# VH-VL binders against Coenzyme F420 hydrogenase subunit delta (frhD): the designs that were tried, part 8

Target 1, 183 residues: Coenzyme F420 hydrogenase subunit delta (frhD), of Methanocaldococcus jannaschii (q60339)
Amino acid sequence: MNETMKAEIESQDDELFDLTPSYLKKEIMVLACGNILFADDGFSVHVIEKLNKILTDKEKQKIALVDAGAGAPQQVLTLIDENSKTKKIIVVDVIDWGIKPGEIKIIEKDELPNPKYHRLDSHDWPLAPLLREVAEKYNIEVKVVGCQAKYISEPDVYIGLSEEVEKAVDKAVEIILRELRGD

## First folded at step 19 (VH-VL; from q3 with heavy chain E62Q)

Design r1
Fold by ESMFold2, fold request of step 22:
Structure r1 (fold): chain C 183 residues (1-183), chain A 121 residues (1-121), chain B 107 residues (1-107)
Amino acid sequence: as target 1 above (183 residues)
Amino acid sequence: QVQLVQSGAEVKKPGASVKVSCKASGYTFTYYWMHWVRQAPGQGLEWMGDINPRSGGTNYDQKFQGRVTMTRDTSISTAYMELSRLRSDDTAVYYCARGYYRLWSGYFDYWGQGTTVTVSS
Amino acid sequence: DIQMTQSPSFLSASVGDRVTITCRASQGISSYLAWYQQKPEKAPKRLIYAASSLQSGVPSRFSGSGSGTEFTLTISSLQPEDFATYYCQQWNSYPYTFGQGTKLEIK
């Protein structure tokens, strides 16, 4: 859980009997996946940091910016249930699609892998089929904003994006703002 | 550099079990899905299942459910595939193959050298 | 399960020929398809992934195309070292499945 996610949850702790994570009380979730310590794997974190600076307080009443890191994005999705306010999920991540480094690919709900299984077990599924399963079950609109990585330094720590992926941060922010604002 | 090194060839009797190992190096073992694919002599490739090395969670082709067990030891970056109640049509080369991480598990970029398992009476 | 059907199963061609191998999925798989080359007694080698993306180090005479249910692997100018068996593989849905293979023989 990052500071933005922790702050959202801590604000909801003033409602002593309401244990719902704060990001599920907002209609739109921007879910960042990846690790800032491993070069281009930090792409999504840079995107949500910039979105956090650009979005107004009014917009943040409806939009949750969630940094799930490399290890927790399935957990974020498995907490969605029939009582959640979520209507749209935008996932931000790097991909390997063999396109030019820094190029952005958009994947919509019906283009995600189709799991065909009728169970939810986040330990057993990759993120994309889980996202599709949850979105179809609760009628949630989804988009994946994927950036072709050039270099993921893992296991070596390297903080910073490749030149190509760094240029893609502003492009991804522009695309996401258009989705959030209806431009 | 990514490398997958498998255990050596095995000769087994019908009804026995075999356990093939796949030692990974050159990347963080727990970040990428590991898959097992076999190939009978003169035949095509057959996906058997995969394991998420981080969680230990598995997905098996229904054909092998009940006979296959995929495990891992994260302390030595090694995946294992055990096939029980062997029969002659299990004679094949068994490959481990590295998948992708996070969004999906498919398309196999690195393969082990293969382990020949011969089941003979 | 998604069945992957390759055509042809066997193909004989001359050096310099343009060769096309097709792969059909029994239901839509978007672009979640890879192509592999396997030479005798060796592990498969990925040629193409995401339907059309060339793996680094693979000669540019190889290309892939298609989406949905129909996909092609093309070798624009066949070389003697291209003698091998070629497989398509989908990763859209479990279980992941391969085509039956296409054995390419150089005349």
Scores: ipSAE 0.634, ipTM 0.827, lowest interface PAE 1.5, mean pLDDT 87
Fold by OpenDDE, fold request of step 22:
Structure r1 (fold): chain C 183 residues (1-183), chain A 121 residues (1-121), chain B 107 residues (1-107)
Amino acid sequence: as target 1 above (183 residues)
Amino acid sequence: QVQLVQSGAEVKKPGASVKVSCKASGYTFTYYWMHWVRQAPGQGLEWMGDINPRSGGTNYDQKFQGRVTMTRDTSISTAYMELSRLRSDDTAVYYCARGYYRLWSGYFDYWGQGTTVTVSS
Amino acid sequence: DIQMTQSPSFLSASVGDRVTITCRASQGISSYLAWYQQKPEKAPKRLIYAASSLQSGVPSRFSGSGSGTEFTLTISSLQPEDFATYYCQQWNSYPYTFGQGTKLEIK
């Protein structure tokens, strides 16, 4: 399927002629990556939905929750420029790292693929190296909250998380809340 | 049930072009990066480039820049690799290989059976 | 480009032996390393990814370790079907690169 950007959960009114996306006008962006139609690939969607219910209106003034779907997170990052107010990005996604299903892995900036050593003319990169590049270029704090998937149903549509990943949603929410609140 | 099926062997003359196809099945074609790797006779593996089947965006090794073109047809879940201005040292088995999705194109979990391309005068 | 150097290039061993293959990266690649096995006239097969994660279906006698610039593939007890060529591959930075390979032959 050709996935597009699903929705912006938290938005702001844009001033006339301001081309900066509303979600880049806030200090912190939580970026959910994945597709709810493909079992555990929907992990991030559940995380940000829960965060949306927990965060106060005051907190949401500085925090943008963005559902970028399966195929649009790179596009979100490419829109970041010197006019963006974003100082921190938390990416939420499922991963295959060979760890236990439902296990959470935190990937810091220095553990992301390093675009410094890229020797290609093309700039069509996967999300991780692009994230590091953006982080370094604009001095944005970044981390990835990854959950080991048990089952991704693609190409078959299945709405619902595996038991292990479902339990991991609360863990991820806790981790992210601590990060957002400075605990 | 993931399968990558490549086109048949090719024999070309120097200066000609070759286009290899890779038909994907058993997964969502646009979800995973597709890579091309070649192997000259008795030599190691050499990464050539990759393509994001969703966007059509590509990354080529500079060694092949200007000679290689990677494309895809999403309607039939098929990736293509075209190499032009062929030389004798382009003689190799060419593989398509499925990469990861979103965060990184990364490691290759499934491979095509390979396509032998022979360049000889 | 990040250069991947395997050692040794050639290894002769017997069934039951413990064998180790080393891969060195010219730059730090964190844990973005995979190991492949290739048999003659066959496509490579992934054994290890993320430096130490065993591919599903691969025997537990295979293991990977390391981070940064030094990596090791270990076969704890060599079996007859393990005689093949092995490659490491970094997927940290473009262009992705392979080691030159290690041919494991029966002694």
Scores: ipSAE 0.879, ipTM 0.922, lowest interface PAE 0.6, mean pLDDT 93
Fold by ESMFold2, last read:
Structure r1 (fold): chain C 183 residues (1-183), chain A 121 residues (1-121), chain B 107 residues (1-107)
Amino acid sequence: as target 1 above (183 residues)
Amino acid sequence: QVQLVQSGAEVKKPGASVKVSCKASGYTFTYYWMHWVRQAPGQGLEWMGDINPRSGGTNYDQKFQGRVTMTRDTSISTAYMELSRLRSDDTAVYYCARGYYRLWSGYFDYWGQGTTVTVSS
Amino acid sequence: DIQMTQSPSFLSASVGDRVTITCRASQGISSYLAWYQQKPEKAPKRLIYAASSLQSGVPSRFSGSGSGTEFTLTISSLQPEDFATYYCQQWNSYPYTFGQGTKLEIK
């Protein structure tokens, strides 16, 4: 058995036992937060679905479109470590900032709540300070694309966006595409 | 209509524990952070900590670390705050307050009616 | 901890007056600031969030401004129901902290 064949076997064995989530093997993550079943809370899922149709197969090799749903989007971020390929995270979500429904607010890394001032032992954080913590620790670029919701129907199931938030989907897609293709 | 209904007033001796409940209705309990804030007589508001009702994860002000436990029971949409080794300066009204969800947990839009805890030597 | 300092601690004013309450943060908190009104024996009520956004159902005579470390709550023309204690609160960083309060009384 020669050294070249040994190297190929070792590489295949490493891949076979690699349990790293596939989204951590791509350089760019678009993280959708929210639930399509609760009216405007589905904003980010509509954005991701439209991006999935627009992005080329080549782009999708570098860009992970991650639907965190109603689960714990924090779980997606807490799996990032030194070995992850992630260089940029775009979070898409609804917000309550008291601006007009359908208006988009963009939050850069340095505008996120800053966990360096935290003076707690903590095991669970809200998404924004966690995002900043992870991004600063691993030198990851960050952008939050937040849409002011008009109506969130939880706990009742109501499929569909308000008129104002539906119009914001294309606007958010445009902003995100510019970020993905300009960087 | 969103409502937070707290358990009734309590009188405790120094060294005892108290457990205050906060029953939520009118929204999905696991979607929003729950906070606990206290107010001593004639004094201002003091944040004690919060809980993510979905995960059960907590964050406590270091002042209360080791004496406070925040829990919840998602089956009855109820949050709990337990404060142990009570002393006279723990006499206060204790509020639960609903925070925001997902991106951050701050700014409290709905508050319980308050629970008066009196620690009498 | 981020200290929130309100001034004044006590304010006496007449119906119709314009009132300004200030809140200073010991560190930058961007716009992660809310204002609450509290009447005796009642829970606080949120007036303003995100530094300047008015809560639904709050009269337009209330306004908030500021970012970073300095914030103001303004009541443009006091009404009898506005005599209460006012608190600012930051949610930029744990632990979340409140100002000491401003008690607004009838002159």
Scores: ipSAE 0.669, ipTM 0.837, lowest interface PAE 1.2, mean pLDDT 88
Fold by ESMFold2, last read:
Structure r1 (fold): chain C 183 residues (1-183), chain A 121 residues (1-121), chain B 107 residues (1-107)
Amino acid sequence: as target 1 above (183 residues)
Amino acid sequence: QVQLVQSGAEVKKPGASVKVSCKASGYTFTYYWMHWVRQAPGQGLEWMGDINPRSGGTNYDQKFQGRVTMTRDTSISTAYMELSRLRSDDTAVYYCARGYYRLWSGYFDYWGQGTTVTVSS
Amino acid sequence: DIQMTQSPSFLSASVGDRVTITCRASQGISSYLAWYQQKPEKAPKRLIYAASSLQSGVPSRFSGSGSGTEFTLTISSLQPEDFATYYCQQWNSYPYTFGQGTKLEIK
């Protein structure tokens, strides 16, 4: 048994125990939250679709574009641990803040809601306080890019964005690209 | 279009339990957090807790921890609140209220009509 | 727990008056505050959310302002139908808490 064969066996053992999702192996996560079936609730999906077309393959090796869809964006965040490579999270979503439809509000880490329970029985918190807790624990940069929706069609299916929110997609992409690329 | 319809009034003895239902319609039940808020006669509003109907995960105010259980049945779009070991100061109107979805759960845009629970010996 | 304190607890005013109700949080809650109106034997109704955003269908005489720990609800010209109890509510941190209420009586 030589050194090369021993190294190959040890490497295979490491691979067998590595269950880390691929998005946690990248330094930057863009997390889309929303449902394309419900009109403006699809805003974040359109943002990620445009980013996917604009980012180079090299950039995508460092940037994870994560579509949580109708899924569990909390589950995406609860898998972050001390071994994750994540340094920055950009959450893209619609909001109801009572500002003009299509207007973008940026929420930074220290502006996010802050839970007061030390140990909750469940990791099923609202996304914003969970995001803050995870980001503070692992010193992750955070930005929420929120667009005021005009129309959420739920429960009725309507595919397509309002004019105001559609225009906001390009603005959100511009904001995110500046964060991803620097100046 | 959104409606929250609660079960009817209940009269209970101290030491009993009560289970209040809240049937949702006009929206996708699993999309929004559901909250329970009570109001004793002549008193203010008191938040009891909430539930994420998709997962069933809950958060309770500590004063109800150990006595309250919030559940849901997604097949019939119904949330439930059960309060055990009732005492006279649990006499109140109990409301379900729909919160926001995803980023936060707070601010309540639709409320049920309320369920009066009277605890007397 | 974040304590929410309203002032005044009781207020009597005439039709046409400008009325302010204040709400103080025991610690900072940014703009995560809502105002509700409750009439006797009815469920509360949301008036204001995000500290200053007017709920659709609420008359423009209602307005909200503030951030951090100090918030106000203003009724610019009081109407007879505004007789009610008003509550502020923070949704920054669990447990969510309400102010003790302000009962507004119209003379």
Scores: ipSAE 0.641, ipTM 0.829, lowest interface PAE 1.5, mean pLDDT 88

Design r1
Fold by ESMFold2, look of step 19:
Structure r1 (fold): chain C 183 residues (1-183), chain A 121 residues (1-121), chain B 107 residues (1-107)
Amino acid sequence: as target 1 above (183 residues)
Amino acid sequence: QVQLVQSGAEVKKPGASVKVSCKASGYTFTYYWMHWVRQAPGQGLEWMGDINPRSGGTNYDQKFQGRVTMTRDTSISTAYMELSRLRSDDTAVYYCARGYYRLWSGYFDYWGQGTTVTVSS
Amino acid sequence: DIQMTQSPSFLSASVGDRVTITCRASQGISSYLAWYQQKPEKAPKRLIYAASSLQSGVPSRFSGSGSGTEFTLTISSLQPEDFATYYCQQWNSYPYTFGQGTKLEIK
């Protein structure tokens, strides 16, 4: 086997083993956290559904809309490494901050909880300190768009947002579009 | 109605181990973080660590790392804290406490009744 | 570790008094702070979270303020059931840490 053939085989093997998730190949991630089956816990899903209808195909080339659900958002973040294309992450979720239901709180990177310890395999941190750790490590811009929930029906299934949180969906979409478009 | 019910008081000798249980009800056990906090007689509160009951992943205060193990059994909605190589200064009331469910976990809305562990010769 | 220091450690007051308790963090914790009340032989009870947000079911005479490194719990008009030990607790960074406590006794 000649030197050229060996090089071609190794190059094709590298392509065959590219397991990078598609959302890490885009510069901007909008990460929706929550479960649409549990009343206001579905807030973020409604937000990304509206963004999906509003964003142009050109914008979607650079923006990933990621529905991580209630239980997997840490795993989305733990796959980020120095080779990922991610430059900005907007997390959309409900919060319990004791403010009026439907009120939106914006949290910037430097306002997030600041973890003191990180294990390489510790993806079980709460989402906010993990987000800060990942963002600081890889120099990623971060914004959390949090909505104060009124009612989370867990463990019971209830599809639909409270009136206050439903009104907050359009407000969150406007905030996020402004951030995505540089307004 | 959220409830956290802990196992009963224990008396142990130095060098032994203790395992405290915390049975949760009134909510989905795997949806919220569980924390363990202890309080020596006449002293303040000391956070020991937490567990994500969905994954079983844990975070320990370094003071207890190597001696503490936190586990859970999701089929019976129960969290456990085991402390080994007990010393007399491990005499305390041990609490389980429920944390917030996603972005943060650190402000505890429901607490167990506490389990008194006495370490004496 | 973020060290939480409460002041005073002990306070004697009368029913009807206004009381303040201060909590200082060794580094900035934004508003990631909670206050707990503990009565003898009972588990702690959360009063305040996010520095200033009142837990549901807690009387409005309790209030919290502050951000960064300095925080205050205020009880506007003490009631007999308010005599207890009070703890601040940060949840900004692992390990989560409590202040040493402030014991509030009847004068």
Scores: ipSAE 0.678, ipTM 0.838, lowest interface PAE 1.2, mean pLDDT 88
Fold by OpenDDE, last read:
Structure r1 (fold): chain C 183 residues (1-183), chain A 121 residues (1-121), chain B 107 residues (1-107)
Amino acid sequence: as target 1 above (183 residues)
Amino acid sequence: QVQLVQSGAEVKKPGASVKVSCKASGYTFTYYWMHWVRQAPGQGLEWMGDINPRSGGTNYDQKFQGRVTMTRDTSISTAYMELSRLRSDDTAVYYCARGYYRLWSGYFDYWGQGTTVTVSS
Amino acid sequence: DIQMTQSPSFLSASVGDRVTITCRASQGISSYLAWYQQKPEKAPKRLIYAASSLQSGVPSRFSGSGSGTEFTLTISSLQPEDFATYYCQQWNSYPYTFGQGTKLEIK
């Protein structure tokens, strides 16, 4: 069997069995968490929409913008493995940290809850410790860009951001762009 | 308004099981983690575990591993905590408490009224 | 497990007094700390979260400070309704753990 044919079969087999999502084939992932149906919980969606308009096509070749919704961000992280090309993850979410509404809080990897200290048989983790776990396991740079919510409308549906959080969208976009562009 | 309403007091014999319910209202049940915390008479608070009501995934303190089962019924916004092989030192008030969502589950904002479980021969 | 050590376990004070309760973590927990108040035969009530964030509806006489391993709850001017038991709780790492509690009694 010609070495070229083996390489082609191996490459075809690798392509055929590559189950890696497209967004994990890029170097950077911006992961938006939230639900537009619940007022300020939609913060992250607005951030990634704006980023999508600002980023060039060239930049988008290495940057994936992912809307994980309110319930799927953990699942996205669980898909990360040794075949992922992701080197950096920026999570965007609304938070309740008791700071001023619309205030942006950056949480670095070392400030995230440390899963190494978990002494549980865990079946499901919150996003933050899971993020740190994947960061440490796969040597991925991680940051959380959190915006303090003023109003989350759940369980009532309300589409729209509070004034404070709406203004914070631009701030978050600026922060993230600096991170993406190395400024 | 957010409310957590727990089931009534229980009296059990050693070796029996108890299942406490916690009905949630006033918020999206699947959005927030639910925790269980107990307090023995005259003692402090002890975290038992939590459940993600969306996925049903759980985290149990190792102390209770193998004896505790946390479940939920999303159709009625109710969380359950079952503790088996009861012993006298399981006598306590058991609380459900709402955690946060997504990034972290801690810093409980709402609590049930508590369920007194008495284990006696 | 992360051990949370409160001090003092018992505190006697008078109305109007400044009261400080401390909580020490056996390891760094950043700002992942909450404070609760519990009155007899009642469920705990959250006072402070994220180490220094005041819960909505809680009087401003309550404040939290600290980061890492050392934390404090302060009541600037004790009111009659403040006599209760207080607990710190870390939510950095599983299992979540509470301090032993501080019973604040009237002098």
Scores: ipSAE 0.883, ipTM 0.924, lowest interface PAE 0.6, mean pLDDT 93
Fold by ESMFold2, fold request of step 22:
Structure r1 (fold): chain C 183 residues (1-183), chain A 121 residues (1-121), chain B 107 residues (1-107)
Amino acid sequence: as target 1 above (183 residues)
Amino acid sequence: QVQLVQSGAEVKKPGASVKVSCKASGYTFTYYWMHWVRQAPGQGLEWMGDINPRSGGTNYDQKFQGRVTMTRDTSISTAYMELSRLRSDDTAVYYCARGYYRLWSGYFDYWGQGTTVTVSS
Amino acid sequence: DIQMTQSPSFLSASVGDRVTITCRASQGISSYLAWYQQKPEKAPKRLIYAASSLQSGVPSRFSGSGSGTEFTLTISSLQPEDFATYYCQQWNSYPYTFGQGTKLEIK
């Protein structure tokens, strides 16, 4: 066995016993929130689907695209600990900020809500204050890419984005690519 | 259409408990945070706490910690607020209010009609 | 806790007047502020959210502005139905807190 084979065998043995979720082994997480079944609530799914087609295999070695749906985004964040490789989180979601439908609002770490919680292992917090708490604890860069929804059909199923939000998908992808590839 | 319907008025003696219900309709109950806000006669609004109906997790204002319990029954889309060891200054109208979902729990777009709780000897 | 202080606490005005109510936060709250109107014996009604965004169905004579620690609710031409109590509320940090209220009365 040559040196490269020995290094690969030793690395594989460590990986076999490592239960860390794969998204925590990459430096950058793009976290998509929302449900494609409820009209504009599917915005983030369309964004990560487009990113998945655009990113190279090399880029995907450092970037995790995580579809958390409507129900799991807090659980994704609560698994971050001191051993995680995560250095940047980009959250993609719709918002109700009362701006023009399809308009993108960027929210930085210091602009996120800051509730007074001391523990990070709870999954019952709203996503934004949890994101801030986790990011401050582990020194993670964060951005929220929020799109003003026009129509969320919940509880009724309607598959498809409004025209305004559909156009915003490309805008969000551009913003995220600049963050991933540097200014 | 979104609607929050609360249980009827209560008259209680000091030391008793009260449990107010809030039945939600017109939306998926587990999608939005539910908040409880009270208002003493002639006074302003006071946030008491909230509940995530999906998980059942709660956040309480420290003033009520140890006396308030917020719960829900997802099978009937109903939130509950129970306040124990009542005293006369707990006399108020108690409101449930729907918050936002996912990113924030915050601003309250729909309110129940209010439940008057009177605590007197 | 983030203290929310409204000014004035009481205001007497005439139909047609322009009215301004201010709300100060004891810490920066970005734009995580809402305004509510409450009439006697009724639940509060949200007028403004995200500091400046008008709730659907609220007349355009209502507007909100501000960010950080200083916020303003303006009624550009007061109507008879606007006589009520107004509250600001922050949703930046737990516990969420309301201002003390501003009672707007007919002169």
Scores: ipSAE 0.678, ipTM 0.835, lowest interface PAE 1.3, mean pLDDT 88
Fold by OpenDDE, last read:
Structure r1 (fold): chain C 183 residues (1-183), chain A 121 residues (1-121), chain B 107 residues (1-107)
Amino acid sequence: as target 1 above (183 residues)
Amino acid sequence: QVQLVQSGAEVKKPGASVKVSCKASGYTFTYYWMHWVRQAPGQGLEWMGDINPRSGGTNYDQKFQGRVTMTRDTSISTAYMELSRLRSDDTAVYYCARGYYRLWSGYFDYWGQGTTVTVSS
Amino acid sequence: DIQMTQSPSFLSASVGDRVTITCRASQGISSYLAWYQQKPEKAPKRLIYAASSLQSGVPSRFSGSGSGTEFTLTISSLQPEDFATYYCQQWNSYPYTFGQGTKLEIK
């Protein structure tokens, strides 16, 4: 077998076993958490939608925009392993911090709640301690961009943001863009 | 309106098991973490653990590991806490409490009315 | 585990008094602290969360402050309905833990 054929087979075998999701092959992941069905809980979806329109194709080569919905962000994070190329995670979500509706709060990794349990199944963890764990384990920079909700409609379905949170979308986009571009 | 309604008082013998229920209403049951907190007579509050009603995933205080089982039935928006191998010092009022969702599960905004569990020989 | 120590355990005060309850954490918990009020034979009621955020519907005479390891609950002017037991609770780390409580009694 020609040395060239061995190299081709080895390269094909490496591609065949690459089960890493595409969004984990990029250096930066913007992770949106929330549900558009429940008013301000859809904040993050609007943020990533705007980011998707603003970011250049070149930037998108390094930046993954991920809509994890309301209940799947843990699943996304649990897929991170040694083969992931992710170096930075920006989480976008609504929060209840008792601040003014539409106000943005930035939470750094070291300010996130600390996990005390070491579990094999990280799905049992809230997102914040899981983020901290992943950050520490894989040396990933983590930042949470949280917006104070005015109204979350659950269990009633309501599509649309409150005025305050709608205005906050642009602010969050600006903050995230600065973070992404190193400004 | 958010409501957490717990099952009635229980009297058990040492070594027995007790299962307390907490029926939730007025919100999406699977969105918020459910916690269990107990309070012995004249004592403070003690966190026992929590459950993610969506996944069924649980976190228990080590003190109760091996004796406590938290479950839920999403079809009826009900959380359960079972404590086995009961001892006299398990005599307490047991509360379910709604936590936050997604980012963190802390700070409890709504509480059940409590269930008195008495363990006596 | 993170230990939460409240001070004092017992406090006697009069209506109209300014009262302060302290909660100390054995390690840094940022602002992940809540305060609860409990009256006899009732479930606890949340007063403050995120260290200083007032729960909706709670009178403005209640306030919370602090970060890291030192926290305070203040009642600016004590009212008759405020005589109860108060608890701090950290939600920085599992297991979540409460202070031992502060019983506020009428003088």
Scores: ipSAE 0.804, ipTM 0.898, lowest interface PAE 0.7, mean pLDDT 93

